# VH-VL binders against Sex-regulated protein janus-B (janB): the designs that were tried, part 30

Target 1, 140 residues: Sex-regulated protein janus-B (janB), of Drosophila pseudoobscura pseudoobscura (Fruit fly) (p54365)
Amino acid sequence: MKILNCFSLIGQCAKPILRTYTSPAADLLKLPRVDIKEGKLRYLLLSVYIHGETKHARTVVRGWNTDSHDDIYYKNVRAMEKLGLCTKCLGGGKMDNDESARKIKIHGSCKTFGAANHHKTKEILLSSSKYKNFNITVKK
Short names: E, the ipSAE of ESMFold2; O, the ipSAE of OpenDDE; V2, 0.75 times the mean of E and O plus 0.25 times the DockQ between their complexes.

## First folded at step 20 (VH-VL; framework fv_concizumab)

Design w3 (from v5 with heavy chain A106Y; at its last look DockQ between E and O 0.42; V2 from the best seeds 0.00; counts 0 for: pae E 5.3 > 2)
Fold by ESMFold2, look of step 20:
Structure w3 (fold): chain C 140 residues (1-140), chain A 120 residues (1-120), chain B 112 residues (1-112)
Amino acid sequence: as target 1 above (140 residues)
Amino acid sequence: EVQLVESGGGLVKPGGSLRLSCAASGFTFSDYSMSWVRQTPEKRLEWVAYISYGGSYTYFPDSVQGRFTISRDNAKNSLYLQMNSLRAEDTAVYYCARYEWGELEYFDYWGQGTTVTVSS
Amino acid sequence: DIVMTQTPLSLSVTPGQPASISCKSSQSLLDSDGKTYLNWYLQKPGQSPQLLIYEVSNRFSGVPDRFSGSGSGTDFTLKISRVEAEDVGVYYCMQSTHYPWTFGGGTKVEIK
C-alpha cells in the first residue's frame, strides 16, 4: 500500500546518515527546485526538509509523463529518503509543457493530496533558469 | 465560428504514402492541441495522432507508431498527417479534432473528414 | 489498450419514449486526479461526431437536458428521456483517462 509505505517511512527520514560525507542540509540546498518532463504531465508540489527542521523546508515542483500521481510521489519519497530528507506533498495537478513554444499550462488536481497552489508552482517555475522566459498560465 | 477543414484524401495502393491537411479558422490555433481521429468503413472510431499546441511533442497509438507523423504550422493555421507504409486497414475517413486544454480531456470540435482508401 | 464495449449495437425507439445505452470499459476510468474521463459523442446521419456529454455526466454547451449520463468505474450509461427525430444517429462512448484514447463500437439509434 503506498500510503502505508509513506507512513512507515516518516520515522526513517530523520535517521542520521553517519557514514556519508554529505549532509542533509547541503543535499537539500542542491535539490533542483524544478524537475519536470516535456509533454502532458501529472505534477506534485512537494515540501522537502530535514526531519524536525520544517522552518527551512524547500518547495519543489516534480512532473512526469505517467498515468498516476502516486508514481511521482513514490519516486520522490524514495529519492529523498536516500538523502536523509523528509517529503510532504502540498498537492498536485497537471501540466501541458510545450518547450519549443516556451509555454506551460497548469491545471487540475490530485485525488490523494488535492490541488496544489498552482500560482506558487508558476512562481517556482519562473524562478528557474530553464523556465524563466516561458509563458505560464494557470487554469482552474 | 470554429471551422476545421480536412483535405488530401484519395485512393492509394498498399505501401504508399499520403499527406492530409487540416485548415483551421475561427479560433487562435496556436493555443490548442490537435488530434487526428479516423472512422473505418465499419464505423469504428480510432484516435491516431496527437500534437501539442506548439508542436514540441506528439503521441500515437501502436497501430500507426513509426508510420504516421503529425505536424503543424501555426503561422498558416494548418495541421498535417503524413501517412507512410499504408495498409488496407488504414482505409477510413480522417477527421482533425481540437483538444480542449485544462481539466477537460475530450475533443470539442471535429472537421468534416477526408476519405482515404487503401486498395490495390 | 482499454476496450470499450457498448450495448446494444442498435436501438429502434418510438418517438417520445426513453432510450438507454450502456458502455463498459475493460478497466477503471478513474484518473488519479479524481475525475473520470468518460465522454459521449453523437454522429448524426451525414455529419461528423459531436460532443454530447463529458466527464460522465456533464452536458456540453447546447445539449438538451433530455440527455443524461451516469456511471462510475467501468460501467456507464447514457439516457435519453424522450427520444426525438433529431436524436437519430450513432452514439459513441470514449475514454480519455488512459493512453491510447479509445472509443466504444457505437450504438445506432433509429426512430420507428
Scores: ipSAE 0.099, ipTM 0.716, lowest interface PAE 5.3, mean pLDDT 87
Fold by OpenDDE, look of step 20:
Structure w3 (fold): chain C 140 residues (1-140), chain A 120 residues (1-120), chain B 112 residues (1-112)
Amino acid sequence: as target 1 above (140 residues)
Amino acid sequence: EVQLVESGGGLVKPGGSLRLSCAASGFTFSDYSMSWVRQTPEKRLEWVAYISYGGSYTYFPDSVQGRFTISRDNAKNSLYLQMNSLRAEDTAVYYCARYEWGELEYFDYWGQGTTVTVSS
Amino acid sequence: DIVMTQTPLSLSVTPGQPASISCKSSQSLLDSDGKTYLNWYLQKPGQSPQLLIYEVSNRFSGVPDRFSGSGSGTDFTLKISRVEAEDVGVYYCMQSTHYPWTFGGGTKVEIK
């Protein structure tokens, strides 16, 4: 009795990962304007845009617990490149974000990219649903 | 005038617990981050805890991490240090210190301290 | 952790003479933004520490001009141009560039 081992070729239906190619324009519109952590932060003000379409740039704030502004920049550049988006740094600084106190202090500069417009950073933060009721101070 | 007054120091056995308090006055307490700094019997200064303005985030050195907790009550202008699993090496004068964070980072005002002795 | 080494351990100074205290860090205290968070404190006998100098060279409010701070990277100096009787105490350097924040071992200044 020859046991025919029916090797059931389980056809791995490779579900086509429909990479929903969201258009770079759709991704730019969906891009969070604010991504900041709690704590003592370095932050960057970034302009994100579609190549050749600089008039429709989205200014975003990125504030992370890091020892280098460059880490924030390169991580964001790589993230935006995956979306087909370009990134320009507008400067940086430091930020103290205490979410329990609803208090943010913004100051300082980035050695690599210069000082951001801290008032523009404040405006962007206050435009967010999360930080709209925060007391945001810009230190000179 | 800025005043910081520590209390709650005492004698405790190894493995015991103690809670220190600091009463702040003469400034808007909620506008300043606070720290605890200790001075050993050998007169070495050691930073032991940091707490942000609203108490949202805290920092500790590895020497006290997981044993100490820092908290604040801004309505009472009070800072606290809960010390658990105390060791002989925790014997020190504990100072409440105001920490200015921003472009400038320093302890600008210190209390008179409270003594903690951990002994068998 | 950053080790802060102060020298000398003690200094006996004649009133009106200069004093100099060295503080060396085991690592650079220059951050990525070009800031150096080195502070100097004085603890007078029977008192709590008080701030003298912040960010290497800035005198704190009410600190006499006879106190000066200098240095960069890993090497820092506190100078007293003319030591007075009120300058007696233990001087500490502190770094706050890196966690954990660390102090020097102190330098005792006495009058001869």
Scores: ipSAE 0.830, ipTM 0.898, lowest interface PAE 0.6, mean pLDDT 94
ESMFold2 (binder alone), look of step 20: mean pLDDT 92; pTM 0.938

Design w4 (from v5 with light chain S96D; at its last look DockQ between E and O 0.48; V2 from the best seeds 0.00; counts 0 for: pae E 2.5 > 2)
Fold by ESMFold2, look of step 20:
Structure w4 (fold): chain C 140 residues (1-140), chain A 120 residues (1-120), chain B 112 residues (1-112)
Amino acid sequence: as target 1 above (140 residues)
Amino acid sequence: EVQLVESGGGLVKPGGSLRLSCAASGFTFSDYSMSWVRQTPEKRLEWVAYISYGGSYTYFPDSVQGRFTISRDNAKNSLYLQMNSLRAEDTAVYYCARYEWGELEAFDYWGQGTTVTVSS
Amino acid sequence: DIVMTQTPLSLSVTPGQPASISCKSSQSLLDSDGKTYLNWYLQKPGQSPQLLIYEVSNRFSGVPDRFSGSGSGTDFTLKISRVEAEDVGVYYCMQDTHYPWTFGGGTKVEIK
């Protein structure tokens, strides 16, 4: 099943044509809440949802070793559209993930989307099995 | 008083290897990321390696990627640079430098340097 | 790689007079977080580099207020309002917005 890409120059989200063997609701539930690399990261806090069903949105953390926050945003928008899902950015920042030290430092903002609620990001990280015992600090 | 002291430099033929060390004191070493920066005979400064404060990740420019390895021993307050497949263009004074992520985002303290000469 | 071009290569200045050093980058140093990570270092004769300015215009601890940094985008300037004998050495700009981190070629400041 083919799906037309559900994105535009300004990030509008229209109802995508389903192209998966699963429902968007199932794909949303399987979506990792945390997908971060090791390193000095740019990160976004994203709300992912089924078109028109924002009450079932899932908030996810995406932190990658990219040159710009925009790269993270557009890659995630494209990936979610292929699953029949819409994406809204809740802000961003920077993250230093040193897994050997079991420490994550969070601060900063994204020029395009503003600062994420870093304390929400910390909550999401601590809810994951990989990061639940990390020392996670937020700096202004 | 922050102090960084490099050692291990010397003369080596092209294709050879050297291991540089940096002894740190006067600060909590494990709280800081570290880098190696080299200064060529023409006095140009080049960043060559970065390691996170826990050692979990490293970064290198393409010029040394795959040939240099950076490591640290936080229990010994020591930083290391393993340099393999050395070339003439690697001839430089090598400095260890302290880096504070999220605060200064700069090399705030440097050692005195150790000289590496690569020649046939 | 971002090329950092400094001018002049050498500057001879009368004591007490101002000095100005230009640093130009081949790409914008404005990070997508809204900050610009452009730093200045001084290497005095026989010494290691020392940090003067970080994030364009912030003086590092102990740096006299006669040093100031300014600029945005690709064009940056370090100014010394009154050059003193202890200011001689080579000045380097450096960017750490984008990997790989790169330095300018240096500007030698001398007293005439």
Scores: ipSAE 0.435, ipTM 0.806, lowest interface PAE 2.5, mean pLDDT 90
Fold by OpenDDE, look of step 20:
Structure w4 (fold): chain C 140 residues (1-140), chain A 120 residues (1-120), chain B 112 residues (1-112)
Amino acid sequence: as target 1 above (140 residues)
Amino acid sequence: EVQLVESGGGLVKPGGSLRLSCAASGFTFSDYSMSWVRQTPEKRLEWVAYISYGGSYTYFPDSVQGRFTISRDNAKNSLYLQMNSLRAEDTAVYYCARYEWGELEAFDYWGQGTTVTVSS
Amino acid sequence: DIVMTQTPLSLSVTPGQPASISCKSSQSLLDSDGKTYLNWYLQKPGQSPQLLIYEVSNRFSGVPDRFSGSGSGTDFTLKISRVEAEDVGVYYCMQDTHYPWTFGGGTKVEIK
C-alpha cells in the first residue's frame, strides 16, 4: 500500500499588497518640508507639485552630505515621480547645520540651478518643529 | 582682538596620552568652527582635527582617526584635543586655529602653538 | 589624499624684486559648484602661520596689495610684486576642497 502523501499545495494566497494608492494630493500634503542632515551640506530648494496644479506647489528644503547638488536633485525627482509628483529646482547653496549648537549657516549657490533664495530657505527651516528655535544665518 | 592660546604640550612616551587646551578670546567662540593643525619638526603643516560650532560633528585625517578626539566647551571659550596612543610621528607644535566657514573657508587666526614631543 | 607640491623649496630675493611661488595639486581643487578652496599662509620666523590669500585670489584683511594669488584646477601661484624684508618666512599653500585638508611642503623666502 503506497501511501500517496498528498502534499496539499497550501496555496499561499499572496495577500495582494494593497498598495494604498495615496492620491498625489495626499502625498504632497504629507511630504516633509524639511529634510536636512547634520554637518556641512549642499542643499536645494525644491518646488514639488502635481502636474498641471502649480498653484498648490509645496516648497521643500533638502540638505545632504554630498559632493554634488545634482545627486540631491535626481534622488528627489525619482522619489517624487514615484508619488506622481513633479519637481522643479528653485536653486541651491551650502548649509552648515550644527544641531548641538542649534545653529545653521546658509550661503553659496548651485552651479546647475543657481542660488536659492536663502531667506526663503530660512523661513521654511524655521517653520519646522525641529528647527523653529535655531539661529539661522544667511551669509553674504 | 582675536586670541588663541594653546596649552598642555609636553614630553610623553609612545603609547601615552596627552590633552591639549586652547583658550579663545576676542570673538564669539560659539560662532566659529575650530581646528587643530600641527607642524612637524621638518616644518610640514598637517591638519589634525575639525569641530563644528557646537561640537555636533568632527572630522579627522586617517593619521589620527580613532586616536585623537576634538571637543569644545563654548561656555569656557575652550577647545580641546585628547590625544591617545601617541606615536613618534605625532611629535609637533600643535596650533589651535579658527576656521571661518561660508566667507573665507580658511584658518583666519592661529594660536602660538604648544609643543608635543613623543619620545622613548 | 591630495598632494600639494610647492616650487621652489627656497627662494632668495633681492628687496624690491618680484617673487613667484607655485603650488600644484595632485587632483583638481574645483568642486562641483565651481568653487576652489586654495589658501596661502605665511609663517614668519618664530611666529605662527598667518592667512594671506583665501579662495585662490582673495587677500585677507591687512594683507598688502603686493601679494596676489592666481590659478585654477591644479595649478596655483602666489606672487609678490616687490619683496620687502617683512615678507621673509615660509609660505604654504593649503587645499580644503577635499578631505583630508592638506598643505604644501612650504617655500622658504629669504632676502639676499
Scores: ipSAE 0.825, ipTM 0.898, lowest interface PAE 0.6, mean pLDDT 94
ESMFold2 (binder alone), look of step 20: mean pLDDT 94; pTM 0.958

Design w5 (from v5 with light chain E55K; at its last look DockQ between E and O 0.43; V2 from the best seeds 0.68)
Fold by OpenDDE, look of step 20:
Structure w5 (fold): chain C 140 residues (1-140), chain A 120 residues (1-120), chain B 112 residues (1-112)
Amino acid sequence: as target 1 above (140 residues)
Amino acid sequence: EVQLVESGGGLVKPGGSLRLSCAASGFTFSDYSMSWVRQTPEKRLEWVAYISYGGSYTYFPDSVQGRFTISRDNAKNSLYLQMNSLRAEDTAVYYCARYEWGELEAFDYWGQGTTVTVSS
Amino acid sequence: DIVMTQTPLSLSVTPGQPASISCKSSQSLLDSDGKTYLNWYLQKPGQSPQLLIYKVSNRFSGVPDRFSGSGSGTDFTLKISRVEAEDVGVYYCMQSTHYPWTFGGGTKVEIK
């Protein structure tokens, strides 16, 4: 009598990963206004908004160690699209961020999107908890 | 007036170590990135090291990467180059140079240099 | 690494005559933002290098107007409209567009 061990396939009920569909509005409010790295950066000033709701746009700074502003733009656009958010570039430039010195220098322009308002960029940086005590200079 | 004064050069054997110093004056040292540039006996100029305003980040060419370290003491207005595992090819006059980021993107001021000789 | 080739290696010039030095890069010095970071330095005899020209064509402070820089992409030129005795030395081009930063081999300028 060969005892057929009925391996009960315990159906692992894949708990539906309830992707908590955060509303685009909630995601927009949670979106970090500043995401910059340390070093010599390219940066973009971006307006992020819900489609049709441009009055409630969030202006954000993105500064990365990259050879192209376009890399910053397209990575952010794709990230925002996943959240159901639209992105408009307001321009860009270069940034030198030394966190040990608490110094940031900003200048330049993006070839594709033009120069950002570097003073607006400075205001946004200084509004962040991380950079509020930084000496931020806009170069001519 | 901007002044940069190098020191610490000398004769060293291959595989030895040396520490160069640069004393800066006449400007706010912590507002500028700094570099070391060397000039070989053949008069070739070679960028050796870069350091940011506060020393948060540094850059090196592959020729010195892992052997040299750059540091600064902003309280002492001083730049340093620690050179380890020295080679005959490291024989040069070493200049301390100020780098202006943004407007110039160049070395605007140089020291008088200090001589490093690596010989058996 | 970007190779910077200067020509000629040496130039002997009569005072008051023009001089021209070429600097060629092995790769374009134009960055993605349309900026070019090419500098010119002069090293006078027994002195340290001094900045003459930055970003291809901008004279550094105190540099005489007889010095001019031009070029784009891979081809750059330093011109001296009227060479003076004080212009004797070795001229170096340098690129700072790409890491590592690299210099040309130098051009020695002498007076005849």
Scores: ipSAE 0.888, ipTM 0.935, lowest interface PAE 0.5, mean pLDDT 94
Fold by ESMFold2, look of step 20:
Structure w5 (fold): chain C 140 residues (1-140), chain A 120 residues (1-120), chain B 112 residues (1-112)
Amino acid sequence: as target 1 above (140 residues)
Amino acid sequence: EVQLVESGGGLVKPGGSLRLSCAASGFTFSDYSMSWVRQTPEKRLEWVAYISYGGSYTYFPDSVQGRFTISRDNAKNSLYLQMNSLRAEDTAVYYCARYEWGELEAFDYWGQGTTVTVSS
Amino acid sequence: DIVMTQTPLSLSVTPGQPASISCKSSQSLLDSDGKTYLNWYLQKPGQSPQLLIYKVSNRFSGVPDRFSGSGSGTDFTLKISRVEAEDVGVYYCMQSTHYPWTFGGGTKVEIK
């Protein structure tokens, strides 16, 4: 179990230089709070922010049908770095997303980052337009 | 009690089709993902199909992908396996199995099986 | 696909004596959630398979204490501390960490 900060884990995310000017504040506000697939998923709960400015961090849910939670983490870290944003993982777990039943089951943990606060994940999902009508259950 | 009862097995020639059924009782069927697992005459076990509890997504191994279709009718507590383009290597006892997501990640209850024989 | 290799192919055991069955996977079964989804099933004569052990070492409901599982990574063992007549049958390991899910070839346990 390791806790890594944005600067140490992904090199120098605090001062990204893009070929084209970007607006990290605008990009942060446009960032989807929920990006999950249908199926048996691994997921992470991530805090995304402008380096040095955690007061306005956004907490986002990212769930993908991958073999490892690390795949989800590094893909999101790379994407956020290109936008001038830092990422901190708040933990992870697993989901079973059956969209025809409008039901999501959540449980579990991530070895690297620990268990996410699954009730926070449920709140975020229910705040989204796509999942607001789903039955979302946190399993033991 | 949890009960799974398969039917629809029989003798079929290569290239033919069969539809298997599984009747479920003793649990809330729509809360569980389901699978088909087959056992060859050599007693090897092979997972062959998975369907989510609402039926929204399915998984198959490469050996049956494109030939087998899995479906469910939650109002009738029924699971189905449509088997097309059957081959001799599909000869097996086919079990309906309940999949417990999360804590177990295992097939926790199995039916009695139904026999499919693919032969000339 | 992950190949699951069981040894021995068969065992003949004197009632009351211990038995040990090995299962080896071609790849690590450790999931990124920190758990290992290695399961054991028993198929008694004339019956369908039944779950004995899940996640390496957890006994399923109603499974006697004489059954225990152990192992990690690629190497796993099922032990029966004291074999009884009702324990005869074919034992299978199975992994659900990686798609496609795969079973071992089975180990037949008989009494002498």
Scores: ipSAE 0.638, ipTM 0.844, lowest interface PAE 1.5, mean pLDDT 90
ESMFold2 (binder alone), look of step 20: mean pLDDT 94; pTM 0.958

Design w6 (from v5 with light chain T97I; at its last look DockQ between E and O 0.40; V2 from the best seeds 0.68)
Fold by OpenDDE, look of step 21:
Structure w6 (fold): chain C 140 residues (1-140), chain A 120 residues (1-120), chain B 112 residues (1-112)
Amino acid sequence: as target 1 above (140 residues)
Amino acid sequence: EVQLVESGGGLVKPGGSLRLSCAASGFTFSDYSMSWVRQTPEKRLEWVAYISYGGSYTYFPDSVQGRFTISRDNAKNSLYLQMNSLRAEDTAVYYCARYEWGELEAFDYWGQGTTVTVSS
Amino acid sequence: DIVMTQTPLSLSVTPGQPASISCKSSQSLLDSDGKTYLNWYLQKPGQSPQLLIYEVSNRFSGVPDRFSGSGSGTDFTLKISRVEAEDVGVYYCMQSIHYPWTFGGGTKVEIK
């Protein structure tokens, strides 16, 4: 009598990785309003929103050491798409950010997207905990 | 009136060190980026160093990178250039220059310069 | 590095006559946003350099109307419509688009 040891394949119930589908709304609210580097920057003012829900758009500032505003745009679009969020550019410009001096100068325009409302950019920067005490000047 | 006054130039041997100073007046020093520009004996102008408003970031050409350092004391309205490992080719008049970022993107004011001579 | 080439090396001008100085860059000085980073400086005898023209064609404060800048991309020109005795010196173009910032070799302007 060959005792067939039925090796019970304990089906490892792969616990469904509940991808916590953070609702696109929750992801939108968690988005940093300000992501700028130190130095001479190009910046964009972006409107990030849920598709079909433009009334709840979040305006964000993105400022990077780059020779092209397009690099900032496309990197942010791809990042927002991964979150199921849409991105619209509201314009751009240039920024000089010296964190040691707590000074930011803003001016200029983006050839592709036009000039951002630099005063709106200043307001968003000053609303952040990091830049609330900065001297922000908008140049012509 | 905007004034920039350089000092600290002199004769130094190759491999020696020198520190230049620039005293700024007539403007809010901490609102401007600053630079050093040198003029060779052959009258060529060479940008030497850049420093941001608070000194958060600096730039150098390869010719002086790792040998020169730029610094500022905004409380003293002063700019400095520390020059180490000096070479004969560093012989020049060194100018302190204000850089206007954004609108001009140029050196709008210059000092009278200080002479540095590197000779054996 | 961006090479800045000025021509001529020297210019001798009769007072009241026009002068023209060329500056050529080895690369375009136009950025992606449409700003051109070319400046002109004058160094008078025994003086420091002074800003004349910024962004190709804008006169700096106190610069006389007889000075004008023009050009695009890689080719730039400084013009003096009527040279005066006070215009004697060495003129330099400069690029500020990319580090290292570089100057032209200079153009000496003298009076005949």
Scores: ipSAE 0.885, ipTM 0.935, lowest interface PAE 0.5, mean pLDDT 94
Fold by ESMFold2, look of step 21:
Structure w6 (fold): chain C 140 residues (1-140), chain A 120 residues (1-120), chain B 112 residues (1-112)
Amino acid sequence: as target 1 above (140 residues)
Amino acid sequence: EVQLVESGGGLVKPGGSLRLSCAASGFTFSDYSMSWVRQTPEKRLEWVAYISYGGSYTYFPDSVQGRFTISRDNAKNSLYLQMNSLRAEDTAVYYCARYEWGELEAFDYWGQGTTVTVSS
Amino acid sequence: DIVMTQTPLSLSVTPGQPASISCKSSQSLLDSDGKTYLNWYLQKPGQSPQLLIYEVSNRFSGVPDRFSGSGSGTDFTLKISRVEAEDVGVYYCMQSIHYPWTFGGGTKVEIK
């Protein structure tokens, strides 16, 4: 593998200021664990945390119909920096989310960040109120 | 084993409408996304519609967006293409095609086609 | 839209001889997942298209090993190591990564 650790290579952190360090804790707790669209999607599994507090990181799933995994990464990095939060990518893949069938198919990888642990992604989706009753399969 | 049989083609005037059907058998239809692909008289292949395996979302190229509608009835193993505001350039053989998501990302099985002719 | 350009337009071949078909895309077909979604189809006379090759070089089920695909980025090749009479037809490349999905213009292979 050419990468050692996504946290080390790809993470982005905002520098705390007086107002920001009190706000990031509240924003981290309110951060949705799942934000995905319907359709054929690229997705990333991301770890979001306050600088220096990696034990309290929040793992989130983000995905939409876009031409590159990079679009998802940089949108999330920009959004988290506005909240004073750091982001590390844990890998990526693809989804086919058909909400009428209540079914999500997951497979694949991201060239830059590697394959996400798709079974962890499935666990996170099933823990959400919107997707708790979906049939979620990890495909080869 | 996998079979896709199209019907509903014919001769129509410009501005007219047609509804194509595709009957599927030999596989679990509701597990597969489906498409329509047309072949022009010049033998060019053009993708024209995509519908997800549950029917929740669809995709179209700009050339037919707003004029064509794709739908499916998974209880009847049937796929449909509603074509409105037909133009001469819509003249083609229309194929029903199964889409294999994931590793393939390809149309792995096609029907025999049904011919649509749009002329005065 | 990604334009897919095939050469030659037609190819006459003696059975048992090799054939080679080029497909060039106007943009890279490399996805951000690291795979390249370039497929090849054969349409035999009077028949519907059938899948031969997916993801550049993988033969679909039942496709003989005399068919091989290669290439990367924007340049792709389908080779038939020993053309048989049953290989007559029109060959199409297709990209399935960017909407709208697009096909090459076709290459007709015939026996001379």
Scores: ipSAE 0.673, ipTM 0.854, lowest interface PAE 1.4, mean pLDDT 90
ESMFold2, look of step 20: ipSAE 0.664; ipTM 0.849
ESMFold2 (binder alone), look of step 20: mean pLDDT 94; pTM 0.956
OpenDDE, look of step 20: ipSAE 0.869; ipTM 0.922
ESMFold2 (binder alone), look of step 21: mean pLDDT 94; pTM 0.956

